# VHH binders against EKC/KEOPS complex subunit cgi121 (cgi121), part 31

Target 1, 174 residues: EKC/KEOPS complex subunit cgi121 (cgi121), of Schizosaccharomyces pombe (q9p7j3)
Amino acid sequence: MILPLFPETQVHVFVYENVSNCAAIHEQLISQNPIYDYAFLDAATILYKKQVYSAIIRALEDRRDEQMKTKTIHSEVILSLSPKTEISSAFRQFSMTKKSKNIVVVKIDSKLTEEEEFERLDKLVEGNRVEFSDEELQKLIDFKVLKKNYKLDPSTLENPLASILSSIALRGYS

## First folded at step 1 (VHH)

Design y41 (from y37 with D98G L99R S100Y Y101T F102S G103P R104Y T105K S106G K107E; framework vhh_7yz9_2)
Fold by ESMFold2-Fast, scan of step 1:
Structure y41 (fold): chain B 174 residues (1-174), chain A 121 residues (1-121)
Amino acid sequence: as target 1 above (174 residues)
Amino acid sequence: QWQLVESGGGLVQAGGSLRLSCTASGSIFSRYAMGWYRQTAGNEREWVAFITKGGSTTYADSVKGRFTISRDNAKNTVYLQMNSLKPEDTAVYYCAAGRYTSPYKGEYDYWGQGTPVTVSS
C-alpha cells in the first residue's frame, strides 16, 4: 500500500473474521510481546477503508512532526481513530478485546511483503482472512458502536464517511 | 486489603486551582502506577493523568499544561494539582492504582470512591 503523503512508508492492513483466539492475542498485547507489534482493532468499529487510512496518515503526520502521544506508531494509529486525544478512551473504543470476533490488523514499516505478513499473522490469528474492502468491512461493523464512538446523529448518518474523517482529522492534533 | 481515599475536591470559580490527594493503604503502593480519572453524570470515566513508580507522567490532552500529577512515596500519596480550571472540568475525580504496561490493559486494579469538583463560570 502506498500513501500519497508517505510514499516510502510500507503499510499493510488485514481483516480477519470469526477469530477464536482473541483472548490469547489480547494477553500478548498486554504483555507487550514484540511479535504482536501491530495495531489490533475491533472490526465492529471500522466502516470504511478510508477511516483506517485517515488514522494511519494522522499517526504518520504526528510521528513526522514529533507529536506522538503514544510509545509506538501502531498505538498512535488506534489513538488517531478517536475524536478525543485520550489514550485509554481510544483503546476502549477501537482496540481489540478478549470478546472481539472480527479484527482489523495494521502493520506500518514492515520489512515483509503483504503475503509474508499474512503467513506470519496466520500463525498468530485463528480466524478466516477476508479482503480489506468497504464491502467486507460493512459486513462486520456494529452501527451502534460506530454511532456512539463518533457521536453520529440521524442527519450525519446520511454521510457518515465525511463526519468520521472530519473527526479523525480534527481530533486536536494540528 | 488495598484501598484508595481521595480528598481535596470542592467548589471553585473558573480560573481557580484545587489540589486533589489520594492516600493508598496496603503494602503495594510503591509497586503500582497511579492515575486519575474523572466522570460526569451519564458519561463513562475519562482518563486524566498517570504517574509511574519511577515518576514518569502522562496527561490527557484536555488537561495538559494545566494539571500536574505527582507522588510522595513516603506518605503513600498521589496528588493532582489542577490549575486554570474551566467549567468543563466539573466532574467526580477518581484515584486509581494498577499496572499500566500496555494501553490495551485499559484497567486499573484499584479505585477510590471519588471526590466531586465543581467549577462555576
Scores: ipSAE 0.237, ipTM 0.707, lowest interface PAE 2.6, mean pLDDT 84
Fold by OpenDDE, second read of step 3:
Structure y41 (fold): chain B 174 residues (1-174), chain A 121 residues (1-121)
Amino acid sequence: as target 1 above (174 residues)
Amino acid sequence: QWQLVESGGGLVQAGGSLRLSCTASGSIFSRYAMGWYRQTAGNEREWVAFITKGGSTTYADSVKGRFTISRDNAKNTVYLQMNSLKPEDTAVYYCAAGRYTSPYKGEYDYWGQGTPVTVSS
């Protein structure tokens, strides 16, 4: 897809459930294998499409303004999901781990169509693709983790999206 | 567009083995997760095995250790190797395919016509 404010940047987002090789993927990420140049997120931490889009936009804005805090645009997406400024905290909170079963995968600056990118990524991820939708994300979310990551309380749980987006947007402005 | 055709069913003695095949007529087979189900008369269709696009497999408890699901994308075919067959395995076996599916959803885009398996005691 193309974001209106970033017409020159193609973005793709995929969701996988029942992934059996997260440990193997994680090892490749640690070794910085360029074939795995994606943002691999734990789906247990993602509730909304807009949450992911907001993080992507934040990362792209940081890149545009030469204010990236991380080395890659994909790592910046992970950082952008977090209300915290610490990179290590963001990765611990949102990044796929060896124990993850469901993941959200983000590709920035893709030169391929969504279908082509999917075929490429499908060789790396051993799992079932599901639709990138709020309905599907809702099935994969761990609300305990979500509440912890964004410090949600009963009052904010009525509209968690607003709280999440505010946390992402206002990171570093406490 | 797609047609799934099962084959390999038949009569087998208890303790014997049978290999089912399911071939898809459409293209882009590698994009689909595949599943095997079975059904007896008067009962609901029962999930047997599942294989993801990436080759990850899942089995019903009743067949674990005895059945093996596999796929050959080059042949647009999914297989079900059934070993140590029991009379209770007697059923019509169905193949299913889906792009956005999981072993526990039971939602598939395409279904085969089924192949009968009879295990005699």
Scores: ipSAE 0.015, ipTM 0.303, lowest interface PAE 8.2, mean pLDDT 90

Design y42 (framework vhh_7yz9_2)
Fold by ESMFold2-Fast, scan of step 1:
Structure y42 (fold): chain B 174 residues (1-174), chain A 120 residues (1-120)
Amino acid sequence: as target 1 above (174 residues)
Amino acid sequence: QWQLVESGGGLVQAGGSLRLSCTASGSIFSRYAMGWYRQTAGNEREWVAFITKGGSTTYADSVKGRFTISRDNAKNTVYLQMNSLKPEDTAVYYCVAKTYYGRSPSEDYWGQGTPVTVSS
């Protein structure tokens, strides 16, 4: 995908369900193996495509403005999903864990095509690829996790999109 | 306090071999994955090889089959065995200890760099 505000930046987003090797992937991520240079998110935390894109845009804005709080653009995407500026909390809230079962994977500044990234990720992730769509994401979300991460009251859970997007866009201002 | 000390660089002819060593303080080594990067003037640092705390290894395509990364936990040392060296391998080689992905932004710990020059 090409973003209107960042037309030079190539973005790929992939969704995997029923992943059996999350513990092995997590080991590679905490060791910072360069082969795994992606943002690996727990799909239990992602409800909408717009949620992911909003975090990507915020991360790209912070990079453009030389205001990144983390060391990589992919780590900045993870931070940007959080309504707080506290990095450790953001990673606990949104990053995949050893016990994750469904994941969303983001690649920014890929030198590879979407098809080539799929070839690489299929070798790393032991799971089933599904379409990156609101329909598929809604099958994987955990509403208790979503409520906790964005501090939603029960009434906003029926239509949380605006609240989530505002939390991402206004991170650190409240 | 914590430091990485590199050794083994120098001049070598094409087709030759060099072994780089990087010795870390005990606490760094037992906690972190270790890797090697290289840099030529005017270019960004390029990843070369990586070894996890558990001993799993990965290599850049340009060095796969020629370079071997290993670690000796008793000596707190990581090694890069470089075989079949080519002039294009000429660079300053940096040892790195990588912090946890997903933790607060921590600095990776970098060595001072050791130059490797491969003559034609």
Scores: ipSAE 0.000, ipTM 0.196, lowest interface PAE 11.5, mean pLDDT 82

Design y43 (framework vhh_7yz9_2)
Fold by ESMFold2-Fast, scan of step 1:
Structure y43 (fold): chain B 174 residues (1-174), chain A 120 residues (1-120)
Amino acid sequence: as target 1 above (174 residues)
Amino acid sequence: QWQLVESGGGLVQAGGSLRLSCTASGSIFSRYAMGWYRQTAGNEREWVAFITKGGSTTYADSVKGRFTISRDNAKNTVYLQMNSLKPEDTAVYYCAARSHYGTYLKPDYWGQGTPVTVSS
């Protein structure tokens, strides 16, 4: 995928359900295995495609402006999902854990096509790939987690899209 | 106060050995992968080795076969055994703790750094 505001940047997003090897993947991420250089998100935290795109755009803007707070563009995507600027809190809230069952995987600046990245990820992730769509994401979300991460009131939980996107875009501004 | 406390650096001749130690608070040690970075003058800190809570290890190509990372969970301590040292191993060595939450390429905690000088 090519983003209109960043046409030179290749972006791929993959969704996997019923992943059985999250503990093994997590261990590889912590061990800094370069094969696993992706943003691995817990799907329990992602409700909309636009939520992921907004975080990617924010991360790319921070990279363009030389204002990244983390070492890699992939970790910057994870940070950018959070309404706060606190790095450890953001990763705790949105990153895949050993106990995750469903994941969203983001690759930026791939030298591979989407099909080639899928082939590569299929060897790393033991789960079922599903379409990156609002319909599929809404089957995997945990609304209690979403409410806590974005501090949503019961009234905003009915239609949280605008609040989530605003939180991502306006992170650090009050 | 430092969350990671390093020891064991010093001066050694080429071909010699040193063991670096790093003691962490119990809460950091139990939640993070532990490891070592090194920095030479004028360069960024480069990763050397990491060990997960379960004992899985990874090494930079420059040190494979010569360095061994290990951990003692009872002492909340990580070790770097450096064998067959070369002059190019001369650097300040930093203990690091990396989050289990996906900060896999950027450490959350750093030690103070311990200098290692390898003479020819």
Scores: ipSAE 0.000, ipTM 0.190, lowest interface PAE 12.1, mean pLDDT 83

Design y44 (framework vhh_7yz9_2)
Fold by OpenDDE, second read of step 3:
Structure y44 (fold): chain B 174 residues (1-174), chain A 120 residues (1-120)
Amino acid sequence: as target 1 above (174 residues)
Amino acid sequence: QWQLVESGGGLVQAGGSLRLSCTASGSIFSRYAMGWYRQTAGNEREWVAFITKGGSTTYADSVKGRFTISRDNAKNTVYLQMNSLKPEDTAVYYCARGSKYPYSTGEHYWGQGTPVTVSS
């Protein structure tokens, strides 16, 4: 996938459910295995495609402007999902954990087609891929976690997308 | 530019075996993952098995231990060996190029299907 504002950057997003080896993946991430150069998100924290895209765009903008707060573009995506500026908080809020069952995987600067990238990633993730869509994401979301992460209240729950996007966009400006 | 042709379907008794073939025409076969699906009338097409270009395989829970997917790149063909067949395996079987699941930006190429009937 190509983003209009970043035509030279290829991005792929995958969703997996019933992942059995998140703990193993997590260990590889801790060890900084370059084969696992992705952003691994807990799907329980993701409700919309636009939420993910907004975080990706924010991360890419930060990179473009040489304002990244984290070490890698993928970690910056994780940070960009959070309304908080603290990196540790962002990771606790949105990153895949050893106990995760469903995940969203983001690849930035891919040199491969989506199909090729999937085949590579499919060797790393033991789970079932589902469509990257709002319909599938809403089946995996934990609304309690979502409400907590973005401090959603009854007035924003009817249309949480606007609040989520605003939180992402305005991080650090409160 | 890509065409898939399934074959090998037919009538078989429960407990029997059947081997399906799917031959592809088009660009380099070895570059693509392949998969098998099946569909019954009035139902959604369901995934059965998947094999990556590297030869890694995955199966639906309903067929694990009974079905085996394989490929012969020299023949541009993907196979589905079906053992210990059950009446519930009765369906039209389709092969597809690409992911075992739909891509957000990619395409599946489908064959016309081959019917499999398992009698009790």
Scores: ipSAE 0.008, ipTM 0.259, lowest interface PAE 10.7, mean pLDDT 88
Fold by ESMFold2-Fast, scan of step 1:
Structure y44 (fold): chain B 174 residues (1-174), chain A 120 residues (1-120)
Amino acid sequence: as target 1 above (174 residues)
Amino acid sequence: QWQLVESGGGLVQAGGSLRLSCTASGSIFSRYAMGWYRQTAGNEREWVAFITKGGSTTYADSVKGRFTISRDNAKNTVYLQMNSLKPEDTAVYYCARGSKYPYSTGEHYWGQGTPVTVSS
């Protein structure tokens, strides 16, 4: 995919449902194993494609401006999903956990083609790949988690897109 | 309070073997994944091997079949057995503790490093 503000940046987003080995993946992530250099998100926290794109754009803006708060662009994507600048809270809210069942995986600056990344991820993730689309994401979202993470009230829950995107774009400045 | 102390480096001829040790002090070693990295002058620190707290191991392609990572929780020590050493393995080798959280940026600990020189 091409991002208007970052046309030279290669971005791949993958969605897996019914993942059985999240505990094993989580262990590799805390080990900082570079084979797992992706952003592994809990799909329970992601409702829209635009939500993921906005976090990617924010992370790339922070990298461009030399204002990243985390060590990698992938961890910066996870931080950028949070309306807060608190790193540990962002990881707890949006990162895949040992108990996750459905995940969204983001790769930025890949040296591999999308097909080659799929081949690598299919070896690491024991689950069913589905299309990265609003329709598929809507099947995996947990609205209680979404409401808590973005502090949505009943009036905004009807159409939360604008609130979510605003929270991501204005993280730490509103 | 965390201290990682590497040892076992030195000068060795190509085809030889070395065993590196990394001992942790002031820590609950058995609760963390441990790894080895190496760095040559002018290059970024390169990952070599990881061992999880459960004992599962992963290796960089450049060292697979030649290096073996292991741990001894009773001694708070992680080892890197290096066999069939090549001149390109020449580097300073660093021990690293895994993070408490996935993607953690502030809770990473490194040792001081132990130099390994492989002569042709």
Scores: ipSAE 0.124, ipTM 0.513, lowest interface PAE 4.3, mean pLDDT 84

Design y45 (framework vhh_7yz9_2)
Fold by ESMFold2-Fast, scan of step 1:
Structure y45 (fold): chain B 174 residues (1-174), chain A 120 residues (1-120)
Amino acid sequence: as target 1 above (174 residues)
Amino acid sequence: QWQLVESGGGLVQAGGSLRLSCTASGSIFSRYAMGWYRQTAGNEREWVAFITKGGSTTYADSVKGRFTISRDNAKNTVYLQMNSLKPEDTAVYYCAADKSIYGRYTPDYWGQGTPVTVSS
């Protein structure tokens, strides 16, 4: 996929359900194995494709402006999903944990094609890959987690997309 | 002052063994995952092995089964035991410390490097 403001940047997003090796993946992430240089998100926190793309765009803007608060673009994507700039809180809220069952995986600046990344990730993730679509994401979301992470009140529950996107775009100001 | 100090490098014959040591200065060791990277002439630094604060280990495929990473919390030291060495293991080896808990591959601290040469 090509982003209008960042046409030079390769972006791939993958969704896996029923992942049985999240504990092993989590161990690799905290050990900082460079083979696992991806943003591994808990699918329970992602409701829309647009939510993921908004976080990617924000992270790329922060990298362009030399304003990144984390060491890698992938960690910056995780931070950018949060309505606040508190790093530890963002990672607790959105990152995959050893108990996660469904995950969303983001790769930025890949030198590989989408097909080649599929082959690579299928060796790392023991789960079923599904389409990155709003329909599939809506089967994996946990609305209790979503409401808590974005502090959604009853007035925003009918249209959470606008509130979520505003929170991502205005991170640090609201 | 260096935060990480490496030792144990040198020249060894193919099939031989070496043990690298890395002692952390200050309070870094207890808070960080520790690891080893290596760099051959003309190439970027390549990850070799990591050990978490709790002792969980991971290894690059090229060294799995031959190298063992361990840590001694009382001595603030991480070790890399290298067995069955091959000429292609010839590199400068770097100790690394990283506080990251999520998919980041750039360490917070680097040692100055220790050369290992494996002759055939």
Scores: ipSAE 0.011, ipTM 0.235, lowest interface PAE 9.2, mean pLDDT 82

Design y46 (framework vhh_7yz9_2)
Fold by ESMFold2-Fast, scan of step 1:
Structure y46 (fold): chain B 174 residues (1-174), chain A 120 residues (1-120)
Amino acid sequence: as target 1 above (174 residues)
Amino acid sequence: QWQLVESGGGLVQAGGSLRLSCTASGSIFSRYAMGWYRQTAGNEREWVAFITKGGSTTYADSVKGRFTISRDNAKNTVYLQMNSLKPEDTAVYYCATRYSGLYSPKTDYWGQGTPVTVSS
């Protein structure tokens, strides 16, 4: 995937359902194993493709402007999903946990093709790959988690896209 | 404050072996994952091998099958056993800690480096 405003940046996004080894993956992530240098998100927190791309764009803007608050572009994507700039809170809200069942995986600046990244991830993730689409994401979302993370009231929960995108774009000003 | 001290580097002929050691000061070593990195002049540090606090290991493709990383938590020491050495393995080797908390390693502890030269 090529993003407007960042045409030189390669982005790959993968979705896995029914992942059985999240505890093992989580152990590698907290140990910062370089083979696991991806943004591993809990799919319970992601409702739309645009939500993920908005966080990626915000992270790339912060990198371009030398304003990253975390060490890696992948951790910056996780932070950028949060409506606030508090790092620990963002990771608790959006990162996969040992109890996660479905995950969204983001790779930025890959030197590998999408198919090569898929083959690599398929060795790390014990689950079923599904299409990165709004339809598939809507099967995996937890609306209670979404409401809590973005502080949505009942009136916005029925059509939350604009509220979520505004929260990501206006992070630090709300 | 933590200090990492590498040892075991030196000159060896191609096909030979070396064992690098990295000893950490302080009692919290067993809480951290550890890695080995290498650097040639003018290039960025390249990751070589990684071991979690529980002993799970990963290796860069360039060293897989030849190098083995291990740790002794009682001695606060991590090791890199290097077999079947090639001239391309010539580098300064560094050990480093990794923060095992939330995924942002803002503070890593690095050793001073130990040089390894592999002659043909």
Scores: ipSAE 0.014, ipTM 0.324, lowest interface PAE 7.0, mean pLDDT 83

Design y47 (from y37 with D98E L99G S100L Y101F F102Y G103S T105D S106T K107P; framework vhh_7yz9_2)
Fold by ESMFold2-Fast, scan of step 1:
Structure y47 (fold): chain B 174 residues (1-174), chain A 121 residues (1-121)
Amino acid sequence: as target 1 above (174 residues)
Amino acid sequence: QWQLVESGGGLVQAGGSLRLSCTASGSIFSRYAMGWYRQTAGNEREWVAFITKGGSTTYADSVKGRFTISRDNAKNTVYLQMNSLKPEDTAVYYCAAEGLFYSRDTPYDYWGQGTPVTVSS
């Protein structure tokens, strides 16, 4: 997909289930190994493709407007998923942990094709690739985590898309 | 030892000003973005202001134009200048250090003990 206001920006999103090496990946991320310069999200927090794309667009807008609060575009994507501007809270809410089993991986500004990124990620991630689709994401979501992260009440939990997207767009400002 | 130490809270009249300070250990301050939060009776902790390592700032709508967050990197200190105070600003104010990226300090937050601010009508 080509983002309307960012047609020059390469964006790739990958989904892995049954990942066995999350602890090893997490150690590399904490050590700031540049090979792991991706946004590694816990799939338990992602319900829709549009949720991920909205966070990407917000991060790209913040970069364009010189409003980034983190050092990298990938960290800004993770922050942009959160309804508030507390960086460590956003990472606790949305980033992968040592205990994660399913992950969503975002790459922005890749110099590689989607296929080449998959080849590279297959060396880093020990899990099964699945399609980036609402159907696959719905198999991996944890609704208790989603409810907590976006402060959803029972009525909005039945159709949370608009509430989630509004939270991403209005992060830190209600 | 406590790693974030707040000061500057107190009692002021509506329309007055206060300056809150938060001094962090050098190992935290140099690696973290800094924020101010407040908690009022019966409510969840509310984000107030945020400043990145580079000095970029953002504010909650309720305090925009009245509060200013700043940092002094030489003193490992973050400040919250509060002007035109209202009774509704009465709260315990907390300093927070928020991890950046997947650094060694992420996903950890550091919090101060809180400093009470009371604004009388």
Scores: ipSAE 0.013, ipTM 0.190, lowest interface PAE 8.7, mean pLDDT 81

Design y48 (framework vhh_7yz9_2)
Fold by ESMFold2-Fast, scan of step 1:
Structure y48 (fold): chain B 174 residues (1-174), chain A 120 residues (1-120)
Amino acid sequence: as target 1 above (174 residues)
Amino acid sequence: QWQLVESGGGLVQAGGSLRLSCTASGSIFSRYAMGWYRQTAGNEREWVAFITKGGSTTYADSVKGRFTISRDNAKNTVYLQMNSLKPEDTAVYYCAADYPRLFSGTEDYWGQGTPVTVSS
């Protein structure tokens, strides 16, 4: 994908359902294995493609402006999904856990083609790939998790897109 | 569980300096990046600075140019040198082991906290 404000930045997003090895992946993330340098998100927290793209753009803006709050661009993507600047809360809310079953994987600044990243991830993730689309994400979302993470009221929960995007884009401005 | 032991907090006048230390078990320190967080009354814990195993550093905007994080790999210790302290730096300061990669929800990866009070 090519972002108009960041045309030289390579971005790949992959979605896996029915992942059986999340515990193993989680251990590799905790150990800081560089092979796993991706943002691994719990798909239960992601409803829209625009939600992921907004977090990526916010992270890239923070990197451009030299105001990243975490140590890597991938951890900055995870933080940027949160309406707050508290790193530990953002990771608890959005990052993959040992108990996750469906995941969204983001790669920024890939030195590989999308096909090469796909082949690499297939060796790391034991699950079924699905299209990165609103339709597929809608099947994997947990609305109770979404409501809690973005503090949505019942009325907003019926059509949460604008509220979610505002939370991501305006985090830390008020 | 991992043990992180903090020291160096206290009372200091505005414009003064303090150096915080955090000693970790060797097995944790040698493998993980280290960081400092702080928490003020009524607010959630916020990150202050990170240092990787290799020595690369990142800082929150509020402390850039005033605070310096460093590590001594031989002593399993991470330091936070705090200069030009302001009353708004008053907080409990916490040491943590590579928190962005520790999505386990376990508080055992945190130090107990060291209070810092900056008087006007």
Scores: ipSAE 0.000, ipTM 0.150, lowest interface PAE 15.2, mean pLDDT 81

Design y49 (framework vhh_7yz9_2)
Fold by ESMFold2-Fast, scan of step 1:
Structure y49 (fold): chain B 174 residues (1-174), chain A 120 residues (1-120)
Amino acid sequence: as target 1 above (174 residues)
Amino acid sequence: QWQLVESGGGLVQAGGSLRLSCTASGSIFSRYAMGWYRQTAGNEREWVAFITKGGSTTYADSVKGRFTISRDNAKNTVYLQMNSLKPEDTAVYYCARDSYSPWLGTSDYWGQGTPVTVSS
């Protein structure tokens, strides 16, 4: 994928449902295994493709402007999903846990093609790969989690996209 | 059980320097990664610097070239040397044990904090 604001940056996003080895993946992330250098998100927190792209764009803007608050671009994507700049809260809210069942995986600055990343991830993730689309994401979302993470009231829950994107884009400014 | 105690904060003029210290009680300090975080009033804590158990260091972009993190395993102490201080560095600085990988960016054991005020 090519982002208009970052045409030199290669971005791949993958979705897996019914993942049985989240605990094993989580241990690899804690042990700093470099083959797991991706942003692993809990799909229960992601409703739209635009939500993920907005977080990626914000993370890339922070890297460009030398304002990253976390250790890697992938952890900056996780932070950028949050309406706040509090790192531990963002990771608790959006990052994959040992108990996650469906995940969204982001890779930035890959030297591999999308197809090659698919083959690599299919060896690491024990689950069913599905299309990165609003249709598939909406099957995996938990609206109670979404409401809590973005502090949505009942009036915004029916059409939360604008509120979510505003929260991501204006993090630290609103 | 672990306890982290920060010291070395205070008042300094812009362009000045301070060294913060964080001493850990408990055993096996050398087996853990350590980090420094800061928080301004009304804002969330932000990561500043990280040092692995092996001594490798990483820094937030806002402090690269100005701050240096180091450790002394014999003294169970981690340090943050802050040079070329700016008014925007004014914050309460927290020492933390980082039990998660750098990709998660989280810390799970915190000190009480030491305030730093940089005057213009």
Scores: ipSAE 0.000, ipTM 0.210, lowest interface PAE 11.2, mean pLDDT 81

Design y5 (from y1 with D98R L99D R100Y Y101L F102S G103P S104W S106G P107S; framework vhh_7yz9_2)
Fold by ESMFold2-Fast, scan of step 1:
Structure y5 (fold): chain B 174 residues (1-174), chain A 121 residues (1-121)
Amino acid sequence: as target 1 above (174 residues)
Amino acid sequence: QWQLVESGGGLVQAGGSLRLSCTASGSTFSSYAMGWYRQTAGNEREWVAFITSGGSTTYADSVKGRFTISRDNAKNTVYLQMNSLKPEDTAVYYCAARDYLSPWTGSYDYWGQGTPVTVSS
């Protein structure tokens, strides 16, 4: 995928359900194995495609402006999902854990095609690939986790999109 | 503050073998992931092989089946066994250590000085 504001930046997003090797993936991530240079998110935290795209755009803006708070663009995506700028909290809230079952994987600056990235990721992730769509994400979300991460009140829970996007776009400005 | 000392580079004939060693100073070697990278003139540094603190290994497609990465935690050393060497393996090889305790917030990349490997046809 090409983003209008970042037309030369290649972006791919993948969704896997029923992943059995999250503990192994997590070990590779904390060891900074370059083959695992992706943003691995817990799907329990993601409700909309726009939520992921907004975090990607924010991370790319921070990179463009030389304002990244984390070491890599992929870790910056994870941070950018959080309404706060505290890095440790963002990773606890949104990053996959050893106990995650469903994951969303983001690749930025890929030199590979989407098909080639799928082939590569299918070797790393022991799970079922599903479409990156609002419909599939809504099957994997945990609304209690979402409510807690974005501090949603009961009045916004039935239509939280605008609140989530505002939290991502405006973090650190309020 | 980690120092990485590399050895084992040199000139070798195509089809030959070399073993590179990288010894780290420091008390937490066993908790670090270790890797080997290489760089040819005019190109960016390319990842070759990685070994986690738990001993899991991964390899770049260009070296898979020919190179083997291993570690000896008692000696604070990581090795790269290079077999069936090809002229395109000619490069300066770098050892790297990554602090997995803070991978995204202030992770440290420690690099060796590089050791040249030349493979003659």
Scores: ipSAE 0.014, ipTM 0.379, lowest interface PAE 6.5, mean pLDDT 84

